# Designs tried in a protein design chat: VHH binders against UPF0301 protein Anae109_0457. Part 7

Target 1, 199 residues: UPF0301 protein Anae109_0457, of Anaeromyxobacter sp. (a7h7h6)
Amino acid sequence: MPSPAPSGLAPGFLVAAPALGDPNFAGSLVLMAEHHGEGALGFVVNRPGPVTVAEVLASVDEDLRRAAEANGRAGAPVLVGGPVQPERLWILFRPGGIGADAEGAVPVGNGLSLGGSRELLEALVRAPRGDPFLLLLGYAGWAPMQVEREVAAGAWVPLELEGSDLVFDVPLEQRWETAVRRLGLEPGGFLVGGGGASA
Below, E stands for the ipSAE of ESMFold2; O stands for the ipSAE of ESMFold2 at other seeds; V2 stands for 0.75 times the mean of E and O plus 0.25 times the DockQ between their complexes.

## First folded at step 1 (VHH)

Design V07 (framework vhh_vobarilizumab_d1)
Fold by ESMFold2-Fast, scan of step 1:
Structure V07 (fold): chain B 199 residues (1-199), chain A 123 residues (1-123)
Amino acid sequence: as target 1 above (199 residues)
Amino acid sequence: EVQLVESGGGLVQPGGSLRLSCAASGRTFSSYAMAWYRQAPGKGRELVAGISSGGITSYADSVKGRFTISRDNAKNTLYLQMNSLRPEDTAVYYCAVRSGPYYLTHPQEYDYWGQGTLVTVSS
């Protein structure tokens, strides 16, 4: 079943334009999970937070923290997903060894799924295959028509979600630059302002 | 407190359609995930369809392409449009709500449940 209309921005990315004035989103790459008449929901996927996976897991379950250390996952950063509900933990993952039907998980598209349950978290942390996942705190939310207006004003540039590499494979510090290049733009030129290049 | 009231069940012929409604009294449910579960005789409760707070939907394989879950946040109402009904869809249908934004497959994860509405596909 396709997402409810209007839904042109999800699944996909929003690439922050240099003119974006909101400090919560400057230089950000946002994965859009939902876009409908009641608003939109997404996650900043290139903002490392001040805590690691092990530190977040320690606050949830000490046994799970030990499992993360044993499996080499202790040092990964937890991302700042957005300013809304900054204490809510979200799990973005690539279903492979752990199926898309994992508890509470919903498909985002192109090999990405989103969840938030303790059972999913434990399964991913303990997975011997090392299935990719990303922990995020908070999300980005838009009221009805708000994200459409921001795109029209040039604050965001939409980029199609053609794969999960911008989320899991491209280093955090390079994700915005890589997304800008996929728009057919040079990052330096985009930062200064430049041509009316389109997607 | 949240009260959930299901309606729209009944007897229908194979190939027929029904629309179930679940009204949440006195609350906004726009921040909650909602789901439809069903329980057939001799079976446990199984997830039929789920909808996130933001409208992302998912369906059991047995109902994909036939059922549509939707929500109306202004009316605090959850819907299940059931088309091309089959005898194996006969069950008591329950709506469920959880405080989190995403639906879950395990019944114990839901905070509130309706009383159920019976759907019987022909005799």
Scores: ipSAE 0.000, ipTM 0.130, lowest interface PAE 13.9, mean pLDDT 78

Design V08 (framework vhh_vobarilizumab_d1)
Fold by ESMFold2-Fast, scan of step 1:
Structure V08 (fold): chain B 199 residues (1-199), chain A 123 residues (1-123)
Amino acid sequence: as target 1 above (199 residues)
Amino acid sequence: EVQLVESGGGLVQPGGSLRLSCAASGFTFSTYRMAWYRQAPGKGRELVAGITSGGSTSYADSVKGRFTISRDNAKNTLYLQMNSLRPEDTAVYYCATGYKIWSGSDQRLFDYWGQGTLVTVSS
């Protein structure tokens, strides 16, 4: 019989604390898609990358790029999802016109689904209702017990996934601050209290 | 070529049990995440249960405590033990590979699905 998977951090968010020393994750908000005995998998959802949705779509199909421009989606940045496999494209979307378990997709929970197929990308771009989506390059990965140790050390603060608004509706620049406030903390106080080197 | 072949479906009375099997070939089964999905007539696909390469499991709330997903890497086979079956469990059940690594622009996620096996729970 397979061992039961420990769960608690996925689906959910990890909010980077000032104590986090890794510059790749400073000030980040990570969506946790999986947390189990084999480790954890997540995506930084507040780091704009160097390319736009239009540039990615143009590499797939010029018709798709034109469709995205026509519906106002072409200018959005593709996010840096994390340092693991930085050339791998992922799609986070809010299910609606496209179902949570559509071809190439798997439910994350609470108004979020995850995929990466070209068919899913085309379906999302061409959806009449304009279902919200994010494109991400790379992911954040943790070995068994690693994320638990980092949380215990104060590097990350878990935040419940109550809905998908932090991923799709809150502006990129405000996502970390908004998440800190949802923890019941003031961002300025959190930074001052947790960060700062002693002289 | 990758193949997933489901079996074990059938007609069963409410409260009964069935065990579904999925025979996998054409890939290194032990390294892939596996899942069971179902689709009732006129509805979308619903994730029922998932299992990682290391054996960690997850379940939809509607089946927790009633269904058990397991794998036998020596036989390249995925199982779904279904107990206390209800009429609302009636669906075609599909075996899927879950996420596969996307290495380069030509690789697809979730493009390894079986043909399905019908489970009917009725009088």
Scores: ipSAE 0.000, ipTM 0.154, lowest interface PAE 11.9, mean pLDDT 79

Design V09 (framework vhh_vobarilizumab_d1)
Fold by ESMFold2-Fast, scan of step 1:
Structure V09 (fold): chain B 199 residues (1-199), chain A 123 residues (1-123)
Amino acid sequence: as target 1 above (199 residues)
Amino acid sequence: EVQLVESGGGLVQPGGSLRLSCAASGSIFSSNVMAWYRQAPGKGRELVAGITNSGSTSYADSVKGRFTISRDNAKNTLYLQMNSLRPEDTAVYYCAAYRQGSFPYSTRNMDVWGQGTLVTVSS
C-alpha cells in the first residue's frame, strides 16, 4: 500500500516566515494550487520579475503586444512564480467571463483559475475591459512530504483562501503584510519571530 | 499543440527488457510534465510512471525497481526502460503530456495522448 500524505494546503496561501533564513524572503506569498500525496505546486504571487507583459507578449506575437498596449495592459510586471521551469508561462485569472471555459484552465479556488494556453492569453489580452489576470514565469514545486516538513519546521504559515483579492487587488508590495494580518499577526512582530527575549 | 508518437513495443519473454520511446512534436506552452500510462484489455488506463520537467519521478508500486522513466528535453522525447518484465505487464502503453505541470497524474488533466504501443510479455 502507498503511504499517502494528507491534502490541505491547496487551495490556499503559504506565508513565508523569517525562519526561512534570508530576511528578504519573509516577504514571499505563495498561492498553493495543488497539494496531495505526490507533492505540491504553487506560485509566488508577490514577486515582480524583470519583464513586463508587453515584453513577454513581444516574444510570442507582436500583434498581441500591440493589443496589450491599446488595452492598457502592457506595463504590468510578469511575476516570478517560482524557480521551477522559469521559461514556462502561467496565467492566473478571475473566472466569470473571458476564458472561464478555456481548454486546460482549471479552478484553483474562489474567484481564481489557472491556465496557460495561447488561446486564453489572447482572449484576456484582447479584452479592453475584462477580468483581471496575472502572468507568471515558473512555479514552486515540492516533492512528496516536502511542503509538510517545511510547514512543520516553521518555514511557511498556511493561510486559507477566502477570495482572490490577494492575487489581483492588493498591491504587490502589500500582499505579504496583508496576508500576515489575516493570520491575526502584526507584520513587525512576525518578522521579529515572537521570541524577542531581552536577556 | 503537441502530437505524441510512441515506439519500442513488442513481444518479449518473461524476465526480458524493452525500452519505450515517446517523441513529442509541436510546442508545449506552459508545462511538459510527462507520464506513461498502460491499459490492459477490459480495464481503464492506469499510471505507470511520471516525470516532471526537473526530473522528479513517480512510479506505480507494481513497477518500482523494475521500470525507469527518463526524458531528453532537447529532443522532446520521453523514455520508459522496462526490466524484469512479467506477463501482467502486458498492455497497450500510452505516453501523455500535461499543459499545467500537475501531479498526481490524472487522465482528466491530459493535454495530449499518443496512439499507444502494444507490449506483450509471454512465452
Scores: ipSAE 0.000, ipTM 0.150, lowest interface PAE 13.0, mean pLDDT 77

Design V10 (framework vhh_vobarilizumab_d1)
Fold by ESMFold2-Fast, scan of step 1:
Structure V10 (fold): chain B 199 residues (1-199), chain A 124 residues (1-124)
Amino acid sequence: as target 1 above (199 residues)
Amino acid sequence: EVQLVESGGGLVQPGGSLRLSCAASGFTFSSYWMAWYRQAPGKGRELVAGISSGGSTSYADSVKGRFTISRDNAKNTLYLQMNSLRPEDTAVYYCAKGTPVYSYRDLGKEYDYWGQGTLVTVSS
């Protein structure tokens, strides 16, 4: 079988298809941050977790929680980014402003950067609402050649990253549907696939 | 060993100014985020201001426009310029060394290292 390019799926999205039998990934939209010969790393960007930004920040610093309240960020959900290292906090943010030069932050591409430091978290929370960021717990990981095999099997459909709006601007509950439409597909038809419906 | 030594605290009247300094040693100062925290009597520690290795700054809403954080990498020194001081600014002020990467398990821990603190009292 011809092998895909080592970095072909990042930066970009993977849209969960019905062939993906894992109920934890049904209707998932994954932002791919890395894709190379040693594997791939991504984040589910449309799965709200059980805790809010305020609850995470309260465990860090009560002043930081109050800053989130003042800036209208306290009630936002912290997302479940994936099943790997579910205790690890990740920060997706728009580069060019606060935290763009933070040690350990890396560009993902197309107006997105990735970090995980406390000082980046503090800088972003204290910025007025309008400087978008997303907090995630855990990540999705793939071994060498694994994500390429899953795409070939029809479990995931790749979508080009044309901007950061699916991460920051489109409501969580609409992100998968919006991504399916950008593939040129209708969500209802995509869910039942070419295999026909039970009804 | 990491050492942070704060100075510049004292008694000042409302509306007055103070400049705090933090002398850092035992690590590559220029590579780390640095911060000022404070703790008022009967309260938990509150982050006041932070500064990145590149000089980008952030401030608590309660001090924004009144306090300025800065750093001098050549002297391994962190500063906090405090203007228009109010009685509610009375606290012990602490210098803190940040770390570039944390897991969620470690977020409940404030910065790696604190100084001994410097007392700021704002009273008539």
Scores: ipSAE 0.000, ipTM 0.138, lowest interface PAE 12.0, mean pLDDT 77

Design V11 (framework vhh_vobarilizumab_d1)
Fold by ESMFold2-Fast, scan of step 1:
Structure V11 (fold): chain B 199 residues (1-199), chain A 122 residues (1-122)
Amino acid sequence: as target 1 above (199 residues)
Amino acid sequence: EVQLVESGGGLVQPGGSLRLSCAASGLTFSNYAMAWYRQAPGKGRELVAGITSGGYTSYADSVKGRFTISRDNAKNTLYLQMNSLRPEDTAVYYCARSFEWLSQGTYRFDYWGQGTLVTVSS
């Protein structure tokens, strides 16, 4: 992972617009973790993969899988975070407790943190009613100036990170539409394009 | 040295069947979840099917009901039975073992094989 330093579009969301032709990102909601002169890094937070949290944990530690099942954490899908390094696992979470940060975890902002350690995963899984988390495979990456150009071209619409409910609380299949509504837009009108009447 | 060797790919007509195999060495196979990925021309790698050490299976929606993943721990071999093949199943298929812990505390699927080409065409 590059530097966690936020700049411009991070921390925040990018909402995929109908003009976006890339099938990796059609209808996606991307959480932006970094945006700086060397590029940008984000995660698609509304695309379920075919593997559950329990299945990922079973590959690591069968005791962790059983703990996740006992604590109600096992049935959630692991998300497809983006096309870059699809084999790499990330942990997006809302830290609990006063001043506690997991070793190796980095703040994204607005109460969100990003990690990848086994120790963090174990702590999150073993805590009944513990901190919310998502597991993601892969990430979205942009070269210097690339995400700025794509936003300017209308492929992405930025949305402020006002809390973490779009990441953890809003049902996965409703996240894109909820984000569109928070932009002050109607999802049906946004999908049609809406603004072409002024020729 | 960890080694995964895929085999069983080939040319098949739509509606046909193929069985892919992945022979694993240099690891304790029974301790790992295993997966099949595929990469179609011009696309990134896509997870097709996974199987845990305990035998629980998961499938991509595009292959559910048509593909079956299985394992033989005594032979250190992973299988993918592919039925009712479609032109869109054309891809190089890769075998992967589950997550590896890095010194920096990140995880990934690793020890990808060289892949086996599946072409579905009449």
Scores: ipSAE 0.000, ipTM 0.105, lowest interface PAE 14.2, mean pLDDT 77

Design V12 (framework vhh_vobarilizumab_d1)
Fold by ESMFold2-Fast, scan of step 1:
Structure V12 (fold): chain B 199 residues (1-199), chain A 124 residues (1-124)
Amino acid sequence: as target 1 above (199 residues)
Amino acid sequence: EVQLVESGGGLVQPGGSLRLSCAASGFTFRNYAMAWYRQAPGKGRELVAGISTGGSTSYADSVKGRFTISRDNAKNTLYLQMNSLRPEDTAVYYCAAAKSYTIPGWGSDYFQHWGQGTLVTVSS
């Protein structure tokens, strides 16, 4: 029997609104992993970085890169997860065969899990047809009350996390538009923000 | 210096309960994310449960609904209440701390400080 989850913005998505002035987050879809009195933490899940999974793995271990190549994991971009600790590698994955009980992995909710250990990365990479995953560099952080103020100001629109398809199944370039449509909005109408000034 | 000392381990029957404690010293406990990890013979270390500075909790699927992590910042102590114990829960349990603003338990290499462990044996 499921128990009620704690309320808040995590787990869930924040959809960047046109009013958002921070260039680090323009047009972004953020997966919210943590939201409490000390602030909030999330990951941009639709911003490709300049390197591939294979390139990151090659810098770690050539055996691991070869395993990723053999198992069809090498070609995907590593995402820019946010401006905080941009050299820190994070693993967002959908647990299935290798999983939520692997070293360092924690459930985010609704079929998503988060990790950062080399042991978890090796397990995911070495499994043929293993759990889907994304590698991310850096994260998004908010001070106490900051994310609540930004949502109230219209910079972010919360979207409930209903499954993990926006993270793994929807193509990267379509994630923001798909999230806007799930809010019951048309992306074109949302983008114009009531004023068409073109200067 | 920073110290984490686990206690409360022991031998219990399947279906029994144990409460583990981790006494922290040498740092400002309330500012650290805390986690419980375990390692069974022949297996890697795995996250059991984590708790953030703000009290947000996370659990491994294998223990969810049976284990409860909690913290007492006034006593600088982390707890793990383990109910409905199974033979598969047999492991050395480790307390871990990280100065972070993150969901605890993202990886053993993420945590800056570790205890020496306490053995839990679940056997008929």
Scores: ipSAE 0.000, ipTM 0.131, lowest interface PAE 12.5, mean pLDDT 78

## First folded at step 2 (VHH; framework vhh_vobarilizumab_d1)

Design X1 (from V06 with Y106W; at its last look DockQ between E and O 0.77; V2 from the best seeds 0.00; counts 0 for: pae O 5.6 > 2)
Fold by ESMFold2 at other seeds, look of step 2:
Parts: sequence; structure tokens; C-alpha cells
Structure X1 (fold): chain B 199 residues (1-199), chain A 126 residues (1-126)
Amino acid sequence: as target 1 above (199 residues)
Amino acid sequence: EVQLVESGGGLVQPGGSLRLSCAASGFTFDDYAMAWYRQAPGKGRELVAGITWSGSTSYADSVKGRFTISRDNAKNTLYLQMNSLRPEDTAVYYCAAERKYGSLFWRPSGTAYDYWGQGTLVTVSS
């Protein structure tokens, strides 16, 4: 007997609802990369941290920092991807050949891939006409059934992954509000489950 | 706290053999791909051999047929059997752990790093 599909919420987004009080996730937009019987893996994609891409690259190799500056990529903030393993560096990128075969890189879906290797980082930075990428520190993790319970309790509203524009093209400050509007909801307040009343 | 501790290096004649070990702690060893790298004096680090979490292996062309990577998940230990050693194999050998998606870390006030051991010196000389 066939098993159901391996993910219900990945690939996709979770949009934090007003009822979500956890300071790690209030106002967040989370990209879901994995969802399976042993839990889920996601990344907050709208929370900038104090560290820039340039600072991370300089610690790897000063030539990488200079290459990123030449390509206009060095000034962006590294995102706070979540509270788990806050030293773990992750790379979200839109593959275009370069970097797609890098060690450990995995498709997420709809033109998004996820990695975290030095090889991938160097390949993306040195390619002047290469794929867009962003850097994140840490991730969001869910135990078995945890994310399902949180969605059922109204903490998150799932949003389908339709291309990669929320990750790469919408400014950080606008991502959560853009996601809420794509759900047909009003950013000033909403109720999970689609009821007619708003808060 | 992640630790990788290499051992088994030393001085050996050309044509000889050595077996390197890497004892791992502080992470779920079974979930990681593991690798050996080496660095000769004045040169960059190069990949020597890798082994995935499922046991698939890969080798640099310069060591194929002479070196064998293996792992013992029950003992959290990575091995490199080095046969038919040549003077150009002289280097510090490093154990590294890699995970699906890669294993790069960066501290907010620190530097980027993978899980690395301190290295063990192999010298091939008459």
C-alpha cells in the first residue's frame, strides 16, 4: 500500500499569524524546505541580522568579499533563519547551472535550492552573471507532528510556493505583508481558518 | 561540542602503508558524510577521499587504487587505509564531517568553518 506524499507543507511558506507569540517567529515568513514523519525544516526569510554578506565572505577569503562587492552582492544582511544552530550557515539560491551540482546542494522546488558548503558559496560568489543567493544563520526545526499542531491551532497560515520572488525579489521589510495579501488577508489583523471577522 | 581527533600518522618509507583514524564526538555520526583532506607545506588543502552517510565512496585521482576510506558507525570512527605510499603523499591529513546541505558554520563574531580535526602528519621519506 502506497504511502501518502512525503510533504504537506514543504515546499511552501508558513505565514505567522497574530496568535503566534513566540519572539523567534512573531511577524515571520518561513520557507519550508522539508516536512516528513520525523519533523520539518524551515527558514525565516524576512528577519535580517547584524552581519553582512561581506563580513561572512571576508572570514572565508578576502578575494571572495571583493568579488561579491564587484557584483553588487556584498552589502546585503545575512538573515536570521531560526533559533536552531545559530552558527549554521545556509545558502538559498536560484540555480542556473553554476552551483547546481555543488556538494550537498538540494532542490527545494520552483527554482529554489538549498546548500551550505564552501564549494557552493565560492561558486555563487565568483559567478558575475550567476544565480541569486542569500545567506542565513540558523534554522527552524519542528519535532514530529509539531508543525501540524501549530497550523491546526492557528499559529501559521500555509502559503503555496509560487516561484522564488518572495525570497529574492520582494524587499525583506515587505515579505510578510506581501505573503498575507497573497492569502487574501489584511495585514492589520486576521483570523486563521478564513473566518469572516478580522482582529 | 564537536570534536574530530586524528591519529595514525607518522614516518614511513616509500611503498609502505599507514592507517589513519578519526574519532568523532559531539554529533550524530551516522548523519554525516565524512572526508579526508590533506595539505602539503605551502599548498592549499585538497580532498583525498569521501564517504557518504550511506557508504558510497569517492577518491581523488592521485590516490585511486592505493587509498581506501571506510567508516565504523558503531565506534563513531572514520578510517583511511593508505597503501603504496609515495613521497608526494607527504602532508598533514585532516578529518572533516559533512552533512546533507553541507556543514559550513559561521559565528556572529568568528570565522566560517567546517567540522575539522587538528590533523595528523604523514611523512613519506627514506
Scores: ipSAE 0.045, ipTM 0.498, lowest interface PAE 5.6, mean pLDDT 80
Fold by ESMFold2, look of step 2:
Structure X1 (fold): chain B 199 residues (1-199), chain A 126 residues (1-126)
Amino acid sequence: as target 1 above (199 residues)
Amino acid sequence: EVQLVESGGGLVQPGGSLRLSCAASGFTFDDYAMAWYRQAPGKGRELVAGITWSGSTSYADSVKGRFTISRDNAKNTLYLQMNSLRPEDTAVYYCAAERKYGSLFWRPSGTAYDYWGQGTLVTVSS
């Protein structure tokens, strides 16, 4: 099975090609956190879910909800990170303070870190000049060689991780299109740029 | 469904020994760091010992040299050998499974939870 090198897609993004019909991933931008011989781990970063950050914080500690509201950090939606373990809470953040010391937090690349502990969540919310963070439920997983085959088949177009702006600064509804334009394509250009192959 | 089931607790005199075990199911055991926590009456839960998925161990200062954590990945089982037990070791001991990124969950009902066992009581008394 010819494929890209197993370590070449993380850290980075996968941009869903227009022909990708899977409802879990159509129109998605996926942040790749791991890619190795056992498979890959990623997160859809442009799909809002029905749960708010405030609702998650209140279930942990109402004082956290109040602290986040005081700093304007409670109103965002929790993202649908993918179909695997849809109850699993993940925290994607730009470390700089107390949150960087939390057990289990792992660098992803370009100043992004990933975690999923109560300690991390509390530290990020309570920090006076809080690092940017977002919450996700669930993740995307690929079996060995699966993501490589999907890229080779043109379902995904890799985009290098240049910075964290697609995750924290670009509005959710614009992230996919912004990623497509960074590849040098128009959003509809996948149909003309490659008949189902990598563009 | 993830399940962690502790056993091996009981009443022991000071200076005695116990071996706790934790049977794990419903997940790929090798992917998880495992830990023992304890909660004494009226206290919060505290970390006692941890072991990474690769076998590296760590211990709270209060138990170093007396307790040994180990895992048997073939049996999906975590162990805690407790020697030279003291009355201060009296607590409910909990097994926990941690991925390297953490293990916080949020149910649609609005409750958060971690992967924890139900606990096993260790009482050290004379």
Scores: ipSAE 0.107, ipTM 0.597, lowest interface PAE 4.0, mean pLDDT 80
ESMFold2 (binder alone), look of step 2: mean pLDDT 80; pTM 0.808

Design X2 (from V02 with Y102W W104Y; at its last look DockQ between E and O 0.69; V2 from the best seeds 0.00; counts 0 for: pae O 5.5 > 2, unsure alone 60.6 < 65, grease 25.3 > 24.2)
Fold by ESMFold2, look of step 2:
Structure X2 (fold): chain B 199 residues (1-199), chain A 122 residues (1-122)
Amino acid sequence: as target 1 above (199 residues)
Amino acid sequence: EVQLVESGGGLVQPGGSLRLSCAASGSIFSINAMAWYRQAPGKGRELVAGISSGGRTSYADSVKGRFTISRDNAKNTLYLQMNSLRPEDTAVYYCAAKPRGWSYTQYEYDYWGQGTLVTVSS
């Protein structure tokens, strides 16, 4: 039997199986930004942290916090993107209308990008009818072949990136279950790599 | 974890040329900008040249027109072409990289190599 050819997991999602025990990833939906032979990088997109967008903006510039309030952008939580460099802020956004060549931005696919600059944050916050964005602290990283082994062992189920609704439209607490159902799986009854109860 | 390894240093005569290389390995997708710094004996570390992930370059006034920074993203390697070398260019040269993302608390870490010695003398 031919071995499965390695395929890129980025762009795409990884859906944590219910038995995944790592406290950093239990119940998570991960957006995969990069994947190749040197490893992988992704962001948990359904874990709210204790810090709000308003609090981050106030620590940067109080006028920016007030602008975000005026534009209805201050009330969302900042997400916990993963355990690596948890002090590093990332912005998931659509680059149209902001500047196609934003320095340091990493394209993810389907018109999504990850950026991390004060200038980008200010532009997004002040845009009156701008596209939605998410703030994330930290990221998830995988060593060479690590994510492939974890998928093969059933810790993650890959899901294609088919638009941006899971990260911008679906409420945080529904994202994992929505992803599971899109895979044709039952959130309350699917097990990969072990036993135990789900949810 | 990102590791930076410099090479290409050595002894060179005034007016000569030298090319430094810096190979990056590890979690290289987390790297944004890269730069060369140098530290001469008895002096502080100074920026020599920088290059963004998009290829925009900048240079210290003391090296402009003589040094060229470049980056090969396919090989994950940073270069510094040094021409018309002068004795005051003698220093340990360090490869540096800035992580992607932004510390909103004004706290930021850079990645650094071990350095490679360039000596310009006759």
Scores: ipSAE 0.032, ipTM 0.423, lowest interface PAE 5.2, mean pLDDT 80
Fold by ESMFold2 at other seeds, look of step 2:
Structure X2 (fold): chain B 199 residues (1-199), chain A 122 residues (1-122)
Amino acid sequence: as target 1 above (199 residues)
Amino acid sequence: EVQLVESGGGLVQPGGSLRLSCAASGSIFSINAMAWYRQAPGKGRELVAGISSGGRTSYADSVKGRFTISRDNAKNTLYLQMNSLRPEDTAVYYCAAKPRGWSYTQYEYDYWGQGTLVTVSS
């Protein structure tokens, strides 16, 4: 067995600190999928892109696009998961048996999984229950020790993954602020909220 | 960026054995499936064996029972054990890897090594 990686950030979120200036990550909430001694991998979950779910589905199978429209899930934007490999599609979903046998599915704690196959996408779109899923293009990657240094420098604040509501129930535009409040970084908590000046 | 480097090729007699290795480096935590391909002189590149991230294997009919694919995730290394080699196995053998996620434009494998030559001399 390999030794445990120096980590603790995956599964979990990274919340971009207010001073983070990188245009790829300013104001972002990142879901961390892997973190070990060789680096880290995550997905921005609050940045809508120009491509819709309908457009992706139509490129796969027009009948699939029509099924998604009938289930009310075709009009959402595909998220920009990060700057790396922006043509690679990822599926964030809650498995309930339909993710069984999916190639490349990776569990992300608290009932979340990441997948990346046509078969999985078709199963999710056609499922009678209509369980929610998110499509993301691209990902964020960190070299060995890079994410640890960025956290230590105050660029990111880690947040535990305690449920799926932040990625499925909270609207995109509110996800970052909701995450900040869960960290206790609100204005009323001046020292922990990363707030403004106080006399 | 993922780098794949093959080794272990060479000259062998018919009926002999050879073990190929492919070391993966770079952003390797993004790799899902890996495979060995081969290309004989004047022929197209063909799949020899594949292995998923979960360890499920597949083989071309021409090599079943003779070749074994495996991977060591701790060392990020893919292997091909080739037994009972025949002259028709002579080819350049390539390591290939598929990133995690799905290309909806139908790219099968995005990362390729430079290849290692296997010659089975009759």
Scores: ipSAE 0.034, ipTM 0.419, lowest interface PAE 5.5, mean pLDDT 80
ESMFold2 (binder alone), look of step 2: mean pLDDT 78; pTM 0.790

## First folded at step 3 (VHH)

Design S01 (framework vhh_vobarilizumab_d1)
Fold by ESMFold2-Fast, scan of step 3:
Structure S01 (fold): chain B 199 residues (1-199), chain A 126 residues (1-126)
Amino acid sequence: as target 1 above (199 residues)
Amino acid sequence: EVQLVESGGGLVQPGGSLRLSCAASGFTFSRYAMAWYRQAPGKGRELVAGISSGGSTSYADSVKGRFTISRDNAKNTLYLQMNSLRPEDTAVYYCAAERKYGSLFYRPSGTAYDYWGQGTLVTVSS
């Protein structure tokens, strides 16, 4: 009789429920990168921040800003990834041969990788074509057992990671609604009645 | 904000033992691979032992069978148990945290950080 595999919320999504009272996470879709006995690490992937990719890159390296302009990446918003370390820059990207071997690049799973090194940033920004990436400032962190308690309380609804389209392809303003529909729920009904069952 | 503070170094006779500790703060310790490096007089820093976030260990050939690296995630502490010490083990020992995802900040500088402790001196001498 094999021992049960550790259950985990990562890799996966947490869909913010109406019961969630924290303004940092209201209406959010969180990508969970890590979940273990010592806590969890995630990123809000549907909250645009006040700065663009160009503005963040200019603070790192003016040549990287010019590369982003040349490759059509400069105007994208940098997302607010969460309230922890709001100045820390993170990179979510679709692994496709560019950046996968860079220092600090780590597979999350199912079409997603995560990093935060200058080498990774430079590799992705300088590629003229390739897989998409998102820049995020800050992250969502949970202490041991905290995210499990919040899920049990109905603040978050787990959603399986079925690919990276919710992170890169679905428009920001539709990601939460799309995730709710993938749970088999209607977004309007979910907002009004909680997670009501479908017939 | 990240701090690594080594302790446990000292003077020991050949064949003796020491246990080094590295107290970590300012990051989620359990997520990081950790390592012990040493620097002997007149030489560069060399990797002594490494431990992954999952607990896998690796050792330099010169210390295999004598040194044991371990971690206590509940205490945010890295250890190096050193047995059968030799004069050639004399060095400053450094704790290092691997940048699992890298560290890049929009402010204050947007530069990557590499985290090292201040070191602890181990002297093996009669």
Scores: ipSAE 0.338, ipTM 0.707, lowest interface PAE 1.3, mean pLDDT 82

